# Ledger of designs, part 4: VH-VL binders against Defective in cullin neddylation protein 1 (DCN1)

Target 1, 240 residues: Defective in cullin neddylation protein 1 (DCN1), of Yarrowia lipolytica (q6c0b6)
Amino acid sequence: MVRSDWRAQEIRRVMTFTGSKEKTARDALEKFDWNVEVAIDHILNTPQVDLSGASKVFDKYRNADSDEIDLDGTIQYITDLGLSLEEPTVLAVAMTAGSPSVGTFTRKPFVEGWAAIGGDTLPAQQKLCRSFAESMTSLNADFQKIYKFTYGFLLQEGQRVLPQETAVDYWRLLLTGKYEHLDKWLSFVTEKYKRNISRDAWNMLYEFMLFQAKDPSLESYDEDGAWPSVIDEYVEFLKE

## First folded at step 12 (VH-VL; from m2 with light chain S91Q)

Design n1
Fold by ESMFold2, fold request of step 14:
Structure n1 (fold): chain C 240 residues (1-240), chain A 125 residues (1-125), chain B 110 residues (1-110)
Amino acid sequence: as target 1 above (240 residues)
Amino acid sequence: QVQLQQSGPRLVRPSQTLSLTCAISGDSVSSNIAAWSWIRQSPSRGLEWLGRTYYRSKWYNKYAVSVESRITVNPDTSRNQFTLQLNSVTPEDTALYYCARLKMITMGGIYFDYWGQGTLVTVSS
Amino acid sequence: QSALTQPASVSGSPGQSITISCTGTSSDVGRYNYVHWYQQHPDKAPKVLLYEVSNRPSGVSSRFSGSKSGNTASLTISGLQAEDQADYHCQSYTSSSTYVFGGGTKLTVL
């Protein structure tokens, strides 16, 4: 009977069987009333991700009074990643790290997001950012994820649609050099459409860009298809 | 389109509190893509940034070191405005005061894109 | 005294090129590319001309260009026009998470 000696032995047995760290083994034993078989089974069926490296990066930039990276910490972090704030690559960082809004990061999404792709140090994150930038040179599936992420990221509390000014700014940021007809789209939105942008309109523009890339003459465009009416209006504008 | 309209007294006596208001139209003081600042201009010091406020689940403020012991910037979401309060003023606080929006792109502020019309505040007995 | 040093005045004739300097320290202009330029006409608020050293917002003429070397940023105005007569201010972000401006430069078009 010595309680600490008995428990230390059980912790070592769980660690040996599962390959887990002491904290993981002890937490599982405590959760399941020190039942070794149940604790082992729990650990083997629960994926493990080491968050310590990304957590240390977060600590360097966090606000001293909270577990958040505020605007100034964000500016320092983006600078240390070797990025400028006007680079679309920064939105890939925001998506990867699960940023809840412009100019802030919270710990859990940040550390889990980076750890999942091997961003365990600032230099590793810098290298990943270079890969993000390379993948964002064309319209592809990875870029589409960042494009779709951006709409919700920019919405304010209580907004159902994105203000046109904001949408135009981010279309220029994301799509310059990627969509041949971007200037015509922006002209249509600002001169003819003159309304705020729904999520469906935002997302479906990307699908239309992919369609137009494969059918530049729009010969197979179906006015009665699943396109939002704003895309029908845009196609009409293109024919003027 | 965003517009910033300033109001407040133009004469303040030494040791009193300078208080100015900036009303926002075309945007929200709690916008998740903007931050809001006070900047002043005098012949001896040129443009001088004083402080910044912004909202992300709570309010965050940052102040210039030169005034941080005397300044408060207060947002008011119900009136869609933010105020400057500068305590214990001296004649050296005489300046043309501006409110401005810090334009935020991607994850941070870049530059001041919309400015109020300016309010010349004189600190004198 | 301003945190960033600009010449007090500069002059030029129509059609010429003019350069305005903005000198800071290794803790601001030398540390970050968050250096911006503003044009201010008499009795008006400043208006941004360049951000992050050399980027032009929509509607700003390509006659305005910028560069940075070490602790010094430069604004160049080519093809000088009468309308360019104004005050010009530089701004930088600092390592203490603040914003600092230059003293301003009065440009006179002769």
Scores: ipSAE 0.761, ipTM 0.876, lowest interface PAE 1.1, mean pLDDT 90
Fold by OpenDDE, look of step 12:
Order: sequence, then structure tokens, then C-alpha cells
Structure n1 (fold): chain C 240 residues (1-240), chain A 125 residues (1-125), chain B 110 residues (1-110)
Amino acid sequence: as target 1 above (240 residues)
Amino acid sequence: QVQLQQSGPRLVRPSQTLSLTCAISGDSVSSNIAAWSWIRQSPSRGLEWLGRTYYRSKWYNKYAVSVESRITVNPDTSRNQFTLQLNSVTPEDTALYYCARLKMITMGGIYFDYWGQGTLVTVSS
Amino acid sequence: QSALTQPASVSGSPGQSITISCTGTSSDVGRYNYVHWYQQHPDKAPKVLLYEVSNRPSGVSSRFSGSKSGNTASLTISGLQAEDQADYHCQSYTSSSTYVFGGGTKLTVL
């Protein structure tokens, strides 16, 4: 039995037992590594999320000629959420709604993302945005997720590293008020480092910020540690 | 650093087509964090946005109402440039034309951060 | 779309503070915080001075500041210097998904 035939049979089995749609059955099976019993139990015990509300919100801002929200629709949407483009909270919206690229949304990720957290109406989404904003006021786990998300979100197709200018712009956006030494970092990057920014460099800066907050004098900094070279160079820069 | 280099004729006769090219360096015409625009400047009308193009899984174009019926902005990914075509020109289309990058932050285009050197185009018989 | 309204010219002496206004409508300046300012020297392309009302790009002096109230945005230049002599243009996003500029203001430093 070809793997494809087996999977089809399992999907049908789940559908038969739960009365669910094929997509729901498939998603559950995939989630639980094709364990039919666990998938069935999950579907039966998980309330079905109504996607209609979030879908209506999407319809309000979608392009007239396509099933996508384009740049202009996005600007209106962000505005109606009560946000400005300079706010880091917008990146939380991008992540939540599964934006594929800057200034665009597609229906499925948008609807599923918002519905999953109770964003079935524009007012509900506005409320959630306020919560996002509150969670992004300090260096915490929620903020770190957005921070890490941002790097990949900004990469162009085929790019492995982020242009320095872009990195600098978004460090200013994300880290202003959160990193005391942001100006020094930006100065180092633009005046000394002068290279594009790798994912490792991006992510490790966050770790370094946490480290530096605990040890402002950097006495415990170990150059032989797991720090990337860019951070080592930065530490040397700080000692000068 | 991003640079925009303009090229094209500086003299166009009435009823003809104005054509300009903007070559991009340091960025891509299909950038996912930028859009590309044409803007013109004249003493009588000041700065006037004419149109933009950007790529997000497909190309999107938007034009100013004042020139919508006559304007085409075309990207060329192979040459990393974009062009302006303005049909049926009149003396009123005499202006200094700029190509510019519309910078996007977070989820939207906000301002024009890089400009070409400008091309004075005169419409005259 | 009608241009945003700016004074045609303003003047000031070195060290003084001047303000340039940019007045739009409820469909542009009044609706969005996406009002930007550009400085343009003779025979040069416009350069962004402020974005989103009051944000300064890297390299722009702190002498430049911006604000917005209702349908009017304002650019303030403090400690006026000779090098500030230039044309200044405001720009806004519109509800029609277009971009509109002001008429421009010529600043003369006396």
C-alpha cells in the first residue's frame, strides 16, 4: 500500500468517526503523527473554531481583484487597529496573522491566526493588539519571539543575511527603550563591523543584551564561549 | 547603499510618449520591503506623485488619478530597473522627473528615502 | 488630489526658531500619522527630514522636530543655520491610497 493510499484511508477513518471535514481530519493526523485514535480524540474534544468572524474582517481589507490584502489594504487595516507603522506591535500582528511579507496578508493564515486567539472581530483584534503592546514593553519571552520572527520576515527570497541598513532600522524600532546601549551597538555595526547581519548575529545580540543586563561590567564575558565573532568584536569595542 | 540612476530623453514632442528608466543598485526591484515610484516636480504644480510598483507574490501598480489613463510603470527584474511611460504628453507634462524608493517599515510604505538624480523632460514642438 | 497647503516662504535669522505648517484634510493629514518632511537644496533631490510626523532618520539634526494637530502638521527648526536655507516639502498618505505633497516652502536665512 503506497504511503499515499494509507494516509487517505486514515483520513477517511477519522472523518467517519468524528464527522469532521477532510482538512480537519488531515490536520489532526499530521499534528499527532498519524495516530488515528489520538487524532479522533483531539477532534472530538476540541471545540471547533468559528472562522467566519475573522474571515469577515479579512474581506473588509482584501484587494478587490484578489483574495489577498495588499499594501494599501494593510495600511488601512493597521490604521483601523489603532496602530501606526512605527510601532513594534505591528510586527506582532504580522506574526499572529501569518503575514507572508511586508504589507500583505493571505486569508488562511490571517483567519486561522486571529480565530485561534479570539480575534473574530475588529474590536477583538484591537483589544488583542493592546495586549501585544503591553507584552512588548520589556525584554521577555513574548518579545523575543517577535524579535526572532522579525529577522526571517524581512529576508528576501534567496537572501541568507539581512542588509545592514535594514537591521539597523529594525533594531532602532524594536530595541529603543529596551537596550540601554543601543546607540553603541548601532555605532559599532555601522562604523566598525560594516557587514550584513546573519541570523546568528541577530539572535545572539538578544542573548547578549540579557547577559549585559546581568553583568554590566562584562567581567564574566568569555571570549572562548559560544558567542559569535561579531559579539566578541562588539565587546572589544565597548572596552575601548 | 541604494542608488537610483535615471536615463531617458529630455525632449519629447506633444502627443508622443515620455519614457524614462530608473536603474537600481544596492536593492532589488522586487524587494519585499520596498516599493518603487515616479515623482515629478514643476514650478506650477510642485512635487507630484505619479505612480508606484511593488512585488508581493505578484506585481501591484497604483497610479495617480491625474495621469492614470496615460501612465505605465513597468518593472524589469532581469535588469533590476523600472520604467515610466507617459503617453500623449502635453506641455503641462514638462517637469523634473524623479524615480524614488518608497521605504516600508513593519507593514507599510511610508516615505521616499532614496531618489534618483532627476531628469528634466521638456515637452515642446 | 489637491496639494497640501504650505506657506510659500518663511524667513528667520541665525539662531532663531521657525515653524512651517502643512495643512491637509480629514482624508490625509487628519486621518493618518504618515506625514513626512523633505528638505531640498537647489539642484538636489529631496531628502527625507522627518517621517511619521516627528521621527528623525539617522544623520538628521535634533534641531528639526515635528508635530501634528488635527489636519495640520508642523515642522520646527530651532537654532536656524545658514545651511538650513532650502525648500521644505510635506507629504502625506491619503485615504485614496495615494501620496500627496505640499506646495513647498522656501526658507530664507537672513
Scores: ipSAE 0.876, ipTM 0.946, lowest interface PAE 0.5, mean pLDDT 94
Fold by ESMFold2, fold request of step 14:
Structure n1 (fold): chain C 240 residues (1-240), chain A 125 residues (1-125), chain B 110 residues (1-110)
Amino acid sequence: as target 1 above (240 residues)
Amino acid sequence: QVQLQQSGPRLVRPSQTLSLTCAISGDSVSSNIAAWSWIRQSPSRGLEWLGRTYYRSKWYNKYAVSVESRITVNPDTSRNQFTLQLNSVTPEDTALYYCARLKMITMGGIYFDYWGQGTLVTVSS
Amino acid sequence: QSALTQPASVSGSPGQSITISCTGTSSDVGRYNYVHWYQQHPDKAPKVLLYEVSNRPSGVSSRFSGSKSGNTASLTISGLQAEDQADYHCQSYTSSSTYVFGGGTKLTVL
């Protein structure tokens, strides 16, 4: 039938002109009422990121009854990446894949996050994880993003502040070997401060660590400056 | 400080349902950093994991193959506890039953860091 | 009939080193580093001794160490002391997303 063939012809015309795959061409034609010129303009003005590779990785680990990777799928996935669950590098994976909480991945953030940096296969993701691990050996801008991500990642629904015990655990995980005075900070938090941890307190510790590295005696520290009161209290604790 | 307090009957007759409760203090049964498990111990079989529950937008359960047709683990957020129900028990279900927390760090469960005091349940007529 | 094989008993004199083995398969001990050891004294709940093969939680003596090769994990106790007399259990995560324990090892300090 001639009238059943015309849609295939229009799909090929769009593919030929744009270099797109058949699904991309069909989706654009369907969106714009099979107007070839408008579909071509849409494709040429809309960057196409191939999500199929990362989507296949997600499919390997997803729960059979839902479109989520649950705790067991997460454990299998992290193991196949060549990582141990106690490695801080796993938090870089969680950030990259947009994990909403411990032990969970959802499809859209996972697929879009990995595809954006070329993580189209499990081996590609493994290679990227080695790069993540290298960037996490020092206090740098990439590590700071992971550090800041971690606070929101740990909040339970309805919490506005992070429980102190949880913050202490993750400070040990993230900052061991990176902050010389970590034990002093943790002693201050548990012995003197004794409060749950705000996002501002979490984030500003990082800035203070950078400041302290440049001024170990804290000679230029100004208690009337822009530091939150928790950092003022910590500086006082350090002088005891 | 996390504590797990167990309660339930010590004697159950064959073919009945064994029911135990684990009350949690110092943590939440719906914690996003923990999962909650039942483990039993007998002289002949040693430690045997039975099942776990955890919350991430909804409840997820997993059970050991050996008991999966007879077991249910139920969380109760209003009382901050979780229960074990094991149907159709036999004398081979006689064991010391523990509840335990599976500590979760980064993206998954690590080890059982807090255990209840244990409940010796005897199944006999 | 545990999924993981441990010796039923082991003994040693104070000051000696002893090693307890835990043998599984390529679907558990051989696949994952999620192998843990628990110490259990009489009438008490198990207490984690090592996690992820070799990591010690806070408060666990450096006399306890762990390793893994192939399908076998090992717990080594150096400088054996009377207080080490207890049952020792290994645990592994499995490819079927379950947790399995060894049969347990009774350590007797002579």
Scores: ipSAE 0.732, ipTM 0.854, lowest interface PAE 1.2, mean pLDDT 89
Fold by OpenDDE, fold request of step 14:
Order: C-alpha cells, then structure tokens, then sequence
Structure n1 (fold): chain C 240 residues (1-240), chain A 125 residues (1-125), chain B 110 residues (1-110)
C-alpha cells in the first residue's frame, strides 16, 4: 500500500467518525502525526473554528512567491485595517495574528489567531482592531500583555537585550500619553543609564509606572525591594 | 549608533557596471527591524530611491522600475554590508549615491533614518 | 513614478513662518500617512526632520511641524532662523511598494 493511499484511508476514517471536512481531518492527522484516535478525539473535543475566512484574508496580502505576508503586504494589510504603522494598535495585531517578526505574517498563526476571536473577515478584523485601540489608551491588563509581548518581538536572533535606541523608540510609541514621566525616563535612559535594556528592566518599568501612579512621592519605594538596579538608579535620578 | 560607510569607484565608463559597497556598523544587515536601501541624487532628478533589501525568514529585494532591469542589491552577512550593482550605465546614471537604513516601526518600513556619506559617481567616456 | 511636487524655492526673513508643500497622488501621499521630510545642508546627506507627517525625531526643534490633507503634505517652519537655510525634501510610500521623493525645495533665509 503506497503511503499516499494509506493517508487517504486514514483521512476518510477520521471524516467518517467525526463528520468533519477533509481539510479538518487532514490537519488533525498531521498535527498528531497521523494518529487516528488522537485526531478523532481532538476534532470531537475541540470546537471547530472555520478557518476559511481568515485564510482568505491572508491570501489577499500573501506574497506571490511564498506563503508569507511580506513587508509590503503587511503595509497594505495594516492600511486596509484602517491603521497606521505609528499606532500601538498595530502591535496588538502582530500579537493576535502571531507575527514572527516585524513586517511579516505566516498563515497558520495568522489564521488561527484571528479565527479564535472571530476575525474571519477583514471587516470583522477591523472591528476587533477598534477594540484593540481602546485597550491601548490606558495602563490595563490587555495593554500590559502587548507591552510585554513587544520586547520579545523586537529582539533579534541571538540578542538577549534590546538596543537602547529601539527601546526608546517603542517606549515613545507605547507609553506616550500613558506615563506622565516618560520624558524623564527617556532622559535617564539616554543620558545616565546609557545601556541596553534587559527584559527585566522593560517589564519592571511597567510595574514601576503603576507604583509611581499610586505613590507619586515614592515615599514607600524600597531600594531593598525586588526592583532591578536600573529602577533604583532611576529613582535616584528622580530625587536629584 | 548606526553608521554607514560607503566605498567604490567614482568614475565609470558608459556600458560598464557601477559598483558600490555600504558597510554597516552598530546594526546588522539582517536586522529584523530594518531594511537597507540605495538612493541617488542628481540635479536633474533630485532624490531617487533605487532599491532595498531586508531579511526575515529569507531575503527580500525590491527595485525601482526605472532601474529594475539593471540593478542588483546584495547583502553580505559575513561582512555586515550590502552592495549596489548597476549595469549598462549611461551618463544619466551620474549622481551622488547614498546607502541608507529604512527604519521600521511596529510592522513596516517608514523612512530613512541613517545615511552613508554619499559617493559621487560620474559616468563618462 | 513621478516625483512629488514641491516648490523649487521658498524664502523668508528671520522670525517668520514659512510653509513648504508636497503634492502627490491618491497612490502615495493621499493613500498613506507615511510622508516624511528631510533637511539637507550643502554637502551633507539628508537628515530626517519629520516622519509620518508630523512626528519629530529626537533633537528636532518644535519649530518644525507637519500636516497632511488629501494629496498634499505640508512642512511649516516657525521662527525662521539662519540655520534653517537648506534644501527640504518630502518622501512618501507608494501603492507600488516603492518610495518616492519630492523635487526638493531650497529655503533661503533673507
């Protein structure tokens, strides 16, 4: 029995037991290395999300030569969503659609990410983007997720720390209007600290912003606390 | 800070190939948040974008229609540089050539934030 | 693609405000908010003055501002100073996935 024939039979078997479409059966089988039982269980126990809509959206912006959305496709896509590149909301799109790198998308994360939240059409995605935009207006849980996501998203292969210039750019992008002392922070980073930014520093800045909002005088700030050295240095800078 | 250093001949004969190199410091030619471009400037045509290269999962190149048939932009990761080759040059290709970094914000390239020092290339017999 | 249209020259006295226009089409300036301005002094490379219509990079004076309406972007320089004498170039992304520059404007401070 030729491998192709065997696979066809397994797909039919899964379809018969689950009532699923061929593509769904095939995808499940591929996901679970052609284990029919596991594939069947997966299909039966997982709400079947129609991925076809999101996939069509992907196809509209896909590179002609590869199954990826490239820089130009991304620009057009973001434009069609009604967004500009300077908007923090674009990072929410990147996160939602599982962008592997700046200016690119791959099909699977894109389709699965959008489909999971009802982004099956461009209009639906546009609507979702409006919701994302609303979440970007204040320091909230959703924004924090995007903020944390952004650090890893910007790191290059082999980089453990974010270049200072990049960090500064994205702090301006993400925190303008949300952090009253942003200019002081940026001045501290560029003029005093003068180092690349660790993930811990990035993440703890967010915590510090929340802390500072509750205690503007920083009277309760404890240098012996769990704050990274960069934040300690910043607090010292603020007291000067 | 990012620095771009250009090198190459300043005189090219008609029908020959113009070749320039741009060495990058402070950044990578394969940066995931940048692209690299060649731009030229002349009194007659002003500033003109010629082409770009960038790396994600693979290399992507885009060229201006005006030079597409004659231009090649090649990255060199080993030397952290990228090159310009323009074939079959004519006096119309006489210009000040710049390499530049295309800065990317969020999900796209937007503007050229770092420039090389420029190289005046004259096409003359 | 044809260059964006800029006035060839503009002049002003110190302290005055001047505006430089950059006119494109519905395929570039009118389609995207990715219009940028560069300042170029003699024998120097262009330097970013404004990006994405109105954003100032670090170190750029607040005297420089930008706007866009329809197919036309504008650079305004307030409180004109002698050091502002330079060439100014607009640049836009295009629907053809290319980058187009304006013809450049020579600013003379009288």
Amino acid sequence: as target 1 above (240 residues)
Amino acid sequence: QVQLQQSGPRLVRPSQTLSLTCAISGDSVSSNIAAWSWIRQSPSRGLEWLGRTYYRSKWYNKYAVSVESRITVNPDTSRNQFTLQLNSVTPEDTALYYCARLKMITMGGIYFDYWGQGTLVTVSS
Amino acid sequence: QSALTQPASVSGSPGQSITISCTGTSSDVGRYNYVHWYQQHPDKAPKVLLYEVSNRPSGVSSRFSGSKSGNTASLTISGLQAEDQADYHCQSYTSSSTYVFGGGTKLTVL
Scores: ipSAE 0.878, ipTM 0.944, lowest interface PAE 0.6, mean pLDDT 94

